VHH binders against q96q42r690to885. Designs and how they scored, part 18

Target 1, 196 residues: q96q42r690to885
Amino acid sequence: GYIASLHELATTERRFYSKLSDIKSQILRPLLSLENLGTTTTVQLLQEVASRFSKLCYLIGQHGASLSSFLHGVKEARSLVILKHSSLFLDSYTEYCTSITNFLVMGGFQLLAKPAIDFLNKNQELLQDLSEVNDENTQLMEILNTLFFLPIRRLHNYAKVLLKLATCFEVASPEYQKLQDSSSCYECLALHLGRK
Key: E = the ipSAE of ESMFold2; O = the ipSAE of OpenDDE; V2 = 0.75 times the mean of E and O plus 0.25 times the DockQ between their complexes.

## First folded at step 9 (VHH; framework vhh_7z1x_3)

Design u6 (at its last look DockQ between E and O 0.45; V2 from the best seeds 0.00; counts 0 for: pae E 15.8 > 2)
Fold by OpenDDE, look of step 11:
Structure u6 (fold): chain B 196 residues (1-196), chain A 126 residues (1-126)
Amino acid sequence: as target 1 above (196 residues)
Amino acid sequence: QVQLVETGGGLVQPGGSLRLSCTASGFTFSYYAMNWVRQAPGKGLEWLSGISPSGGSTYYADSVKGRFTISRDNAKNTLYLQMNSLQPDDTAVYFCAKGGRYFDWFESPEDYFDYWGQGTQVTVSS
């Protein structure tokens, strides 16, 4: 049932949040602390990605908390952060993706390859663990790219869970419609961002 | 040494506007997120706004959203806070606070800032 699905979402959301936090603390922060990482423009583009990544991490953490509250009977379904603040989530994901795209278009990863290669080599195992890339032949920059796109994967999960929640309401109810609409928005965004 | 110097504070009537400035020195300004924080009499520190190093992202507390605008001029090493529709409860000392290499205040609010200015007094009174 939907409760089981929410439990799964809560568990995976917590794990995902932890992973993102690790990415921030162990990858992004050290990476941005490197001297001579690139031109000011390149560095600032990466900083923008990191800033928006941080915002997403925060929101995901909040969502995890709201799920826990719901599952403990403290809050109603409508209080779930992905529903209550859907616009904030969707906009934040969009902005994040935009920042990644801008970084990529400017050759961000290629430009980082040389200045960050020692750092990335030293942290290869960590990068592989965080990205769940097991192929040893995968280039480090590709792994890093995979890490940057990890948040986008959760959008599909949100859409699915919202649909499941909708089944608990009468089709003619405003709650049902809201959940359906919200789910569609998340799915649409997931599809759109997944193409980039 | 890192220095942050706030200016632009003063007395203003309710509904009025002020523009605060923070001039930074002693570090590469353009590589750090910057913030505005205030402390009202008898109250704790309140984060108001933050801006990414490039200025591409801005963040606001609910208390000031729609009224305050944060901006920066990296060429001038200056942070700005445009304050509109000021109310008496906006009376406080306003501080410029240096953040990290990216904006991450939401995750670590207590440890995020490493340098502060001396502050500038803003008084909103009829």
Scores: ipSAE 0.894, ipTM 0.946, lowest interface PAE 0.4, mean pLDDT 93
Fold by ESMFold2, look of step 9:
Formats: structure tokens, sequence, C-alpha cells
Structure u6 (fold): chain B 196 residues (1-196), chain A 126 residues (1-126)
């Protein structure tokens, strides 16, 4: 029901925040602290990916905290942050996807210098755990691709949860229409961004 | 040793403009994101603006968006803040702060401890 779907959103958002925070603190920050990462252009593109990733992490953390307060108060659907501030969320996801696409088009992780590749190889088991890749024989570059596209996958989950919340209201209600429209918006963006 | 020196502060009438400069030494300036923060009397630190290592991306707090412009000249190891339409509540000590190897969206400016200058006073008063 409605309460169960709200708890699903809150629980999965806290888990997603923890995952993004771990990627940032254990992978991105140490990687980008290395002296020689590659060419200036490659490093600049990776820096932009890290910056946009950190913005998503910040927004997801704020959303998780907001959901905790939301669950203890009046649980009106229109007060959900991903509905009220959806343009901020969707724009931030779009900016991130653009940054990772620009990086990959120019050659991506395979163009990094040896010290960066060595760091990533040393941390391969952590990368696999964070990426949710189940096959232990998956190549490093595939693990990295899966890992950095996790935010795009999350958009589908938002669409799914919003649709579940909508089913708790009458089809003619303003709440149902707003939730269903928002679900469609997140799903359409996820499909658009996933084509890259 | 990392050294940051802010200049360009002063007394300004409401609605006026100032251009702050921050000269950096003791590190490879172009490798690091840079930031402006301020501290008003009786308030905590407030992050205002950030800029990527190359200068290609800029970031602003809502309180200064549209009025302040951050820029950098990597050849001169200098960070700038152009401040327009200044108001009395912009009165503060302004600091430049060295960031990391990329612009990390802030939950707290405490990650910049020990990498600030002495600051430059900006006073907006009629």
Amino acid sequence: as target 1 above (196 residues)
Amino acid sequence: QVQLVETGGGLVQPGGSLRLSCTASGFTFSYYAMNWVRQAPGKGLEWLSGISPSGGSTYYADSVKGRFTISRDNAKNTLYLQMNSLQPDDTAVYFCAKGGRYFDWFESPEDYFDYWGQGTQVTVSS
C-alpha cells in the first residue's frame, strides 16, 4: 500500500545514497588525487564526471533526510521532494549523464595512465560489489561502465515507486494524476539518457 | 607551503561593485578547484562560489547567483570574484579556499581547513 511504498522509497534512497557516497569516497576521490591520471583533456573530463556525480550524491542525501522527516509527519504525496523539486533532480541527472557520455566518447577509462589503472585493478573486488555485477569474471572496464551508469538505473526505480504510490489513489484524483505524470517523466528521461 | 592572499575588499555603497582577487602559491594552481567563502559578523561560514580546475565549470550559491561571477587565470595563479549589486547583508570577510582535484559539491566547507587565506573585508554601508 501507500505506507509500504513510502517506506520502499525511503529505504532504497538511503541505500542508494550510501552506495554513491562509497563510490565517491573510496573510488573517485582517491583516484583523482593521483599525480598522473592521463592527458589533460582526459583528466578534465573525468573531473567533470566526478563533480556531477558529487552533485547527485548531495541531492540524494538531502532527499533521504527529507524522506525520514516526511515519514514521521503528514504523508501527503504532493510534499514529496522528487515531485516538488523534480526539475532540479532531472536536470542534475541529465548533467551527469552528459558528463559521463563526454568522457566515454573521448576514450573513457582505458585512456587513463598506468597508476590510475593499477588503482582500479587493486580495488576491483570493491568495484564489483558496488556495481552489483554478479559475474566474478567480468572485465574491469565493464564493471566501471555498470558502476557509473547506476544513477541512470535509479531513474527507472523512481518511476516504478511513483507508479506504485499512484495506485493508492482514485484514478480521477489530483494525486493519482500528478504521481503518474511524474512517473512517466522519470521513465522517459531514463530511456532518453540510457540511449547514450 | 600553500599560500592564498585575498585582495580587493573595501567600503562600498549599496548597489556598488567590487572585484576580489586571490593570488595562489605553493601548489600547482591549475590542478585544483577553487572556491570563495565568506563569514559575516555573528554567522558561520557560507560557501559562495566554486570553479573547476580548468575554469570550464562554475558553481554558485543561490544567495549570490546572478550577482557574483567567479573566474580564474591559471597563467597568473589568480582567482577572481566579481561582485555586483552589493547589499548590506553582503558585509563579511571574504576568503578564497583551495579545493581538491575536482569540484566536490559541498555538504560542509570544513574540507577546506588550513587552505584559506587571511581574507579581505567587504563592507557595504550607506
Scores: ipSAE 0.508, ipTM 0.769, lowest interface PAE 1.8, mean pLDDT 87
ESMFold2 (binder alone), look of step 9: mean pLDDT 80; pTM 0.821
OpenDDE, look of step 9: ipSAE 0.873; ipTM 0.938
ESMFold2, look of step 11: ipSAE 0.000; ipTM 0.110
ESMFold2 (binder alone), look of step 11: mean pLDDT 81; pTM 0.830

## First folded at step 11 (VHH; framework vhh_7z1x_3)

Design v1 (at its last look DockQ between E and O 0.05; V2 from the best seeds 0.00; counts 0 for: pae E 13.7 > 2, placed apart)
Fold by OpenDDE, look of step 11:
Structure v1 (fold): chain B 196 residues (1-196), chain A 126 residues (1-126)
Amino acid sequence: as target 1 above (196 residues)
Amino acid sequence: QVQLVETGGGLVQPGGSLRLSCTASGFTFSYYAMNWVRQAPGKGLEWLSGINPSGGSTYYADSVKGRFTISRDNAKNTLYLQMNSLQPDDTAVYFCAKGGRYFDWFESPEDYFDYWGQGTQVTVSS
């Protein structure tokens, strides 16, 4: 039902935020603290990714908090942050993906492989835990890549939840249409960004 | 030793413009995010704007969005703040503040900045 779906969203959003925060504090921050990580351009591209990643974390955190507050009160579905501020979310995700793409196009991960190899080896278990990659044969850089794309997966979740919420409203209702439209936007973006 | 020196402040009429500069030394400027913060009389510190190391991403507080523009010249180790459409409530001491290796102020606003300049006074008055 409606409330159950919101509870699930709130719980998973909190967990997701926690995961992203761990990625920032335990992977991105230490990684960017390494000396001789690469050329200035490469490092700056990674910094751009990290900055935009941080913004997403912030938004997701706020969304999670708002959901918790929402569940303690009686509010309308249209007041959900992912719905009300959908443009902000979608734009932020787009910008983040753009930064990742730019980093990748420039051979970012390949260039980081050598200078960051000791760091990555030391944190292999953590990387696997955070990425949920259990295959021992997966290269560390691939795992790192998976971590950077974790936010994009959340877009699919948003789309799914919004669709679930839509089922709680009459098809002819404005709420139904808005939820469906928003869901489509998140899904479309997820698909588009997932191809990069 | 890290040094940040703000310049460009002064007296301006409402609707006027100012361009602040912050010259950085003592660290690799191009590796760090930079920020502008201000403190009005009797008020606390207010974050205004941030910029990532490359300058590719900029961030603004709602209070200055559309009026202020942050930029940087890494070759000159200089941070800029273009302030347009200034109002009396923009009167404050403006500081440049050094951030981290990436822009992360939103997540840790209290301890994100590790160095500050001495500030430059901006007074908007008719």
Scores: ipSAE 0.829, ipTM 0.918, lowest interface PAE 0.5, mean pLDDT 93
Fold by ESMFold2, look of step 11:
Structure v1 (fold): chain B 196 residues (1-196), chain A 126 residues (1-126)
Amino acid sequence: as target 1 above (196 residues)
Amino acid sequence: QVQLVETGGGLVQPGGSLRLSCTASGFTFSYYAMNWVRQAPGKGLEWLSGINPSGGSTYYADSVKGRFTISRDNAKNTLYLQMNSLQPDDTAVYFCAKGGRYFDWFESPEDYFDYWGQGTQVTVSS
């Protein structure tokens, strides 16, 4: 039901925040601290990715905290932050996906200097764990792609949970309409960003 | 229209104090991280301090830690910088900067901030 779906959203958001925080602290921050990272253009593109990733990580952390507080109080669907401020979420995810796509299209991680590639190779087990790749024979570049596209996969989860929440209301209700419209927005964005 | 208006600059003697204010309009102030940066004559931009949207977390560059205190009043859409123990090296134009809905102090302010104010001059001299 409704309460179960809210707990699912809260629990999975907290886990997602933890994963993004680990990626930021254990991969992005050390990588960007290397003295020889690559060409100016490659570094600038990676800096943009890190900036947008940090923005998204912060947003997800704030959302997770608000959901924990929400579950202890009035659980009115229209007051859900992800629903009430959906444009902020959608814009932040779009900005991130654009940044990672631009970086990857221009050569991405393959164009990093040797010290950066060596760092990533040394941490392949950590990258595999963070990306949730099960096959230990998966190549580094596939692991990296999976890792940095995790936020797009999260958008599908939002769409699914919002639709579950909608089924708890009458089709004619304003709650149902808002939840279904929001679910559709997240799903459409996920599909659009996933194609790029 | 996003506007940031810095006030409170001026001439002060070494060891003195000033409090800068930044009044924000044209956006929901409480949703965004806010920052202070400065530019000394002939120098590049230097990030000084940042504060998260709620005001619960504050960050400082080593050059000002312990002397400067950032704060915000979300009810008044105002950001503050209390500057104590001012030295001649603190002479600069001080800018209020609107960040995104996040903060990460490890990278250049220019890379993360959406809008900058016009600045307020702080001059520390005998």
Scores: ipSAE 0.000, ipTM 0.127, lowest interface PAE 13.7, mean pLDDT 80
ESMFold2 (binder alone), look of step 11: mean pLDDT 81; pTM 0.829

Design v2 (at its last look DockQ between E and O 0.59; V2 from the best seeds 0.00; counts 0 for: pae E 2.8 > 2)
Fold by OpenDDE, look of step 11:
Structure v2 (fold): chain B 196 residues (1-196), chain A 126 residues (1-126)
Amino acid sequence: as target 1 above (196 residues)
Amino acid sequence: QVQLVETGGGLVQPGGSLRLSCTASGFTFSYYAMNWVRQAPGKGLEWLSGISPSGGSTYYADSVKGRFTISRDNAKNTLYLQMNSLQPDDTAVYFCAKGGRYFDWFYSPEDYFDYWGQGTQVTVSS
């Protein structure tokens, strides 16, 4: 049902926020604190990725908080932050993905491999836990790459939840159409960004 | 020693513009995110704007979005804040604040900023 779906969204959003926060504090921040990470250009690209990652983390946190408040009150579905501020979310995800793409195109991960190898080895277990990669044969840089793309996976979840919510409204209703349209936008973006 | 020196403040009429500058020294400027914050009389610190180390990303508080523009010149170790359409409620001491290796959103300014300048007074009055 409607309320059940929102509770699920709230719970998973909180968990996701926690995970992203851990990535920031335990991976990105220490990683960027390393000396001699590479050329200025490479480092700057990574800094952009981290900055935009942080923005996403912030937005997700705010969304989670708003959902919790929403569930304690009586509000309309259209007031959901992922609907009301869909453009902000979509743009932020797009910008984040752009930064990742730029980093990748420039061979960022390859360049980080050597300077960050000790750090990554030391934090291998953490990286595996955060990325949910259980294959021990997976290269650490690949795991790191997986972490960078974790936010994009959430777009699919948003799309799914919005579709679930739509089923609670009449097909001819404006609410139904809004939820369907928004879901499509999130899904389209997820697919588009997932190909990069 | 890390130093941040703000300049460009002053008295301006409502609707006017000011450009603040912050000159940084004592650290590799281009490696750190930078921010502008302000403190109005009797009020707490308010974050206004932030910029990533490369300048590729800028962030604004809702209170100044569309009116203020943050920028930086890494070659000059200088941070800028272009303030347009100033209003009386923009009256405050404006501070340049050093961030981390990337722009991070924060809940507590004290935990995010490790250094800031002495500030520059901006007064908007008719």
Scores: ipSAE 0.835, ipTM 0.913, lowest interface PAE 0.5, mean pLDDT 92
Fold by ESMFold2, look of step 11:
Structure v2 (fold): chain B 196 residues (1-196), chain A 126 residues (1-126)
Amino acid sequence: as target 1 above (196 residues)
Amino acid sequence: QVQLVETGGGLVQPGGSLRLSCTASGFTFSYYAMNWVRQAPGKGLEWLSGISPSGGSTYYADSVKGRFTISRDNAKNTLYLQMNSLQPDDTAVYFCAKGGRYFDWFYSPEDYFDYWGQGTQVTVSS
């Protein structure tokens, strides 16, 4: 039902926030604190990834808090933040995915200096846990790829939840149309951004 | 000891401009992102703008986007805020704040609490 799907969105958003927050605090901040990270260009690309990742973490945290307040209120579908402010979400996800793609295309983590690579190797078990990679023999670079593309998986989840919400309304209703259109928009973006 | 000293505040007419400066000491300025924050009388802290360590990326709160421009001169250890089209609502004490090795989005400006200067007063009135 409608209320159950709203609670699913809120619960999974808080979980996703916790995941992103852990990645930021346990991986990104310590990694970027290293004095020698690599060439100026590589470091600038990684700094942009970290900044855009941090923006997503901020947005998701604000969204989670907003959903808690929303669940105590009127719960009108059109006032749902991922519908009402969808361009902010879509743009922020796009900016992040562009930043990680730019970093990876230019050589990515392999071009970091040895202290940075050593940090990542030393923390491989943590990286694997955070990325939810099930194969314990997965190499570091695939773990990193999976970890930093988790936001694409979240876009698919938004699309799925929005479709579930849509099925709670009649097809002719404005609520159904808006929910279905938004679900399609999130799914389209997820497919467009895909793994690069 | 990290020290940040803000200057350039003062009284200005509505629609006017001011440039704030922040001189930094006690750390390697070029390694860190920097920020501007303000506090209006009787109100909480409001983050305004941030800039990457190199100066290559800049960030703005919606309330100041298009009117304020952040910049830095790493050779002079100085952060700047060019403020145009000032209005009475911009009246506040303005602080510069030291960030980390990249621009990190935050919920509360209080995360920069230990690395703020004394601030400089900006008053916008006829």
Scores: ipSAE 0.344, ipTM 0.698, lowest interface PAE 2.8, mean pLDDT 86
ESMFold2 (binder alone), look of step 11: mean pLDDT 81; pTM 0.830

Design v3 (at its last look DockQ between E and O 0.68; V2 from the best seeds 0.00; counts 0 for: pae E 4.0 > 2)
Fold by ESMFold2, look of step 11:
Structure v3 (fold): chain B 196 residues (1-196), chain A 126 residues (1-126)
Amino acid sequence: as target 1 above (196 residues)
Amino acid sequence: QVQLVETGGGLVQPGGSLRLSCTASGFTFSYYAMNWVRQAPGKGLEWLSGISPSGGSTYYADSVKGRFTISRDNAKNTLYLQMNSLQPDDTAVYFCAKGGRYFDWLESPEDYFDYWGQGTQVTVSS
């Protein structure tokens, strides 16, 4: 039902926040602390990826906190932050995806200097665990791609939960229409960004 | 040793403007994200704005969006904050703070405390 779907959104948002926080603290922060990462252009592109990733992590954390407050209040669907501020969320996901795409188009992780490549190789098991890649024969670069595209998977989850919430309302209601429209926006963006 | 020196504060009327500058030394300025924070009398530290090492990305707290503009000149090792439409609630000591190798929204406030200047007083009063 409605309350169960709200708790699902809150619980999965906290889990996603924890995942992004771990990626930032265990991969991005140590990697970018290395003195020699590569050419100026490559390093600046990676810095933009890290900054946009950190912004997503911050927004997801704030959303998780607001959901906890929401669950103790009146719980009206129109008051959900993911509906009320969907442009902020969708724009932030788009900005992140653009930054990782720009980095990869210019050569990506393969053009990093030896100290960075050594860091990534030494942490391959951690990268595999964080990315949830099950095939142990997966190449490092594929693991990295899977890891940094995890946010696209989350957009699909938002779309699914919004549909579950919509089923709690009459099809003719304004609440149903708003939830359905928002679900479609998240799903459409996820498909668009996933093709890149 | 890291040194950050803020200038440009002062007394201004409500609705007025000020431009703050922060001159950095003791580190490679262009490698690090930079921030502006403030502390109003009797209140905690409030983050206002941040900027990526290259200057390609800028970030703002809701309280200052549209009124404040952060920028940097990496050739001059200088960080700027253009403040418009100032109100009495903007009265505070303003600090620049050195960030990490990228702009990290989730960095601990304690990390920012290690590398901030002496501050410059901004007072908005009629």
Scores: ipSAE 0.199, ipTM 0.595, lowest interface PAE 4.0, mean pLDDT 85
Fold by OpenDDE, look of step 11:
Structure v3 (fold): chain B 196 residues (1-196), chain A 126 residues (1-126)
Amino acid sequence: as target 1 above (196 residues)
Amino acid sequence: QVQLVETGGGLVQPGGSLRLSCTASGFTFSYYAMNWVRQAPGKGLEWLSGISPSGGSTYYADSVKGRFTISRDNAKNTLYLQMNSLQPDDTAVYFCAKGGRYFDWLESPEDYFDYWGQGTQVTVSS
């Protein structure tokens, strides 16, 4: 039902926020603290990725908190932050993906292989845990790449939840249409960014 | 040692503009995110704006969005804050604050940065 779906969204959003926070503190921050990580240009590109990653993390955290408040107040679906501030979310995801794309165009995570190999080896288990990659044959750089694309996966989840919520409203209702339209936007973006 | 020196503050009439500058030394400026924060009389610290190391990303608090513009010149080790449409409630001491290797969104403004300058007074009054 409606409330159950929101509870699931709230729970998963909180967990996702925690994961992203761990990525920031345990991977991004130490990684960017390494000396001789690359050229100034490549380092700056990675810093942009990290900055925009942080923004997403913040927004997701705020969204999670908002959902908790929402559930306690029994508010209307239209008050959901992912609906009310959809433009902010979509734009932030787009900007993040743009930063990743720019980094990848310049050589991507392969450029980090040599300077960051010791760090990545020491944190292999953590990387696998955070990325949910269980195949031991997966290269560390691929795992790292997977981590950076984790936020994109959440877009699909938003789309799914919104569709689920839509089923709780009459098809002819404005609420139904809004949820459907918003879901389509998130899904479309997810598909578009997933191709990057 | 890290040093941040703010300049450009002063008295301005409502609707006026000011441009603040922050000169950084003691660290590789271009490697770090930078921020502007302010403290009004009797109030706590308020984060206003941040900028990524390259300057490719800028961030603003809702209170100053559309009025303030953050920028940086890495070659000059200088951070800027262009303040337009100033109002009396913008009266405060403005601080330049050093961030980390990337711009990190945090819940507490104090956690955004590890160093700050002495500040520059901005007074908006008719």
Scores: ipSAE 0.874, ipTM 0.935, lowest interface PAE 0.4, mean pLDDT 93
ESMFold2 (binder alone), look of step 11: mean pLDDT 80; pTM 0.817

Design v4 (at its last look DockQ between E and O 0.71; V2 from the best seeds 0.00; counts 0 for: pae E 3.5 > 2)
Fold by OpenDDE, look of step 11:
Structure v4 (fold): chain B 196 residues (1-196), chain A 126 residues (1-126)
Amino acid sequence: as target 1 above (196 residues)
Amino acid sequence: QVQLVETGGGLVQPGGSLRLSCTASGFTFSYYAMNWVRQAPGKGLEWLSGISPSGGSTYYADSVKGRFTISRDNAKNTLYLQMNSLQPDDTAVYFCAKGGRYFDWFESPEGYFDYWGQGTQVTVSS
């Protein structure tokens, strides 16, 4: 039902935020603290990824908090932050993905392999836990890449939840149309960014 | 020894413009996010704007969005704040503040800044 879907969204959003926060504090921050990580350009590209990652974390955290508040107050689908501030979310995700793409195009992960190998080896278990990659044959850089793209996966979840919410409204209603349209936007972006 | 020196403050009429500069030394400027913060008389510190190390991302408080522009010249170790459409309530001491290896103020506002300049006075008055 409607309320159940919102509870699920709130719970999963909180968990997702926690995961991203862990990635930021335990992976990105230490990684960027390494000496001789690479050229200035490479380092700055990674810093840009981290900066935009942080912004996403902030937005997701705010969204989770707003959902919790929402569940205790007036319950209208149109009041969901991912609907009201969809442009902000979509733009932030786009910018983040752009930063990742730029980093990748410049050979970022390959360049990080050598200077960060000790760090990554020491944190292999953590990387696997955070990325949910259980294959031991997966290269550490691939795992790290998976971590960087985790936020993009959340877009699919948003689209899915919005569709679920839409089923609670009459097809002819403006609420239904809004939820459907918004869901399509998130899904479209998820697909587009997932191809990069 | 990290040093941040703000310049460019002064007296300006409402609707006027100022450009603040912050010259950094004692650290690799290009590797750190930088910020502008202000303190008005009798008020607390207010974050205004931040910029990623490369300058590829800029961030603004709602109070200054559309009026202020943050930028940096890493070759000159200098941070800038272009302030347009200044109003009397913009009167404050403006500080340059050093951030971390990436912009993370939104997530960690407390303790995010490890170094501050002495500030430059901006007075907007007719």
Scores: ipSAE 0.900, ipTM 0.950, lowest interface PAE 0.4, mean pLDDT 94
Fold by ESMFold2, look of step 11:
Structure v4 (fold): chain B 196 residues (1-196), chain A 126 residues (1-126)
Amino acid sequence: as target 1 above (196 residues)
Amino acid sequence: QVQLVETGGGLVQPGGSLRLSCTASGFTFSYYAMNWVRQAPGKGLEWLSGISPSGGSTYYADSVKGRFTISRDNAKNTLYLQMNSLQPDDTAVYFCAKGGRYFDWFESPEGYFDYWGQGTQVTVSS
């Protein structure tokens, strides 16, 4: 039901936040602290990825905290942050995915300088654990792609949970319509970003 | 050692403008994100604005968005804050702060910086 779907959203958001926080602290921050990362253009693109990732992580953390408060309160669907402030959410996901796409199109991780590539190779077990790739023979670049595109998977999950919440209301109700429309927005964005 | 020196503060009437400068030395300025923060009398620190190492991306707190503009000149190792439409509640000591190797939303919005200048007083009165 409704309460179970709200707990699913809250639990999975906290886990997603923990995952993003680990990626930021254990991969992005140490990587960007290296003295020689590559050409000026490559470094600027990677810095933008890291900045947009940190903004997304910040928003997800605040969303997780707000869901905890929401579950202790009145729990009206209209007051869900993912519905009320959906443009902020969708814009942050779009900005992040655009930044990683720009980085990858311009050469990506393979064009980083040797110290950066050495860091990534030394940390391949950690990268695999964070990305949850099960095949131990998976190439480093595929692991990195899986890892840095986890937010697309999360958008699909938002769309699914919003539909589950919608089923708790009459099809003709304004609550159903808002939840269904929002679910469609998250799904459409996920499909659009996944095609790049 | 890292040094940050703010200048350009002063007394200004409500609605007025000031341009703050921060001259940096002791580190490779262009490698680091930079920030402006302020402290009003009897209040805690408030993050105002941040800028990426290259200057290509800028970030603002809601309280100053549209009125303040951050910029940098990496050739001169200088950070700027253009402050327009100043009001009495903008009265504070303004500090520049050195960020990390990229603008991090957790560090800048929460004010986690390793190095700060001594600040420059901005007073909006009369």
Scores: ipSAE 0.539, ipTM 0.776, lowest interface PAE 1.6, mean pLDDT 87
ESMFold2 (binder alone), look of step 11: mean pLDDT 81; pTM 0.826
ESMFold2, look of step 13: ipSAE 0.222; ipTM 0.589
ESMFold2 (binder alone), look of step 13: mean pLDDT 81; pTM 0.832
OpenDDE, look of step 13: ipSAE 0.883; ipTM 0.946

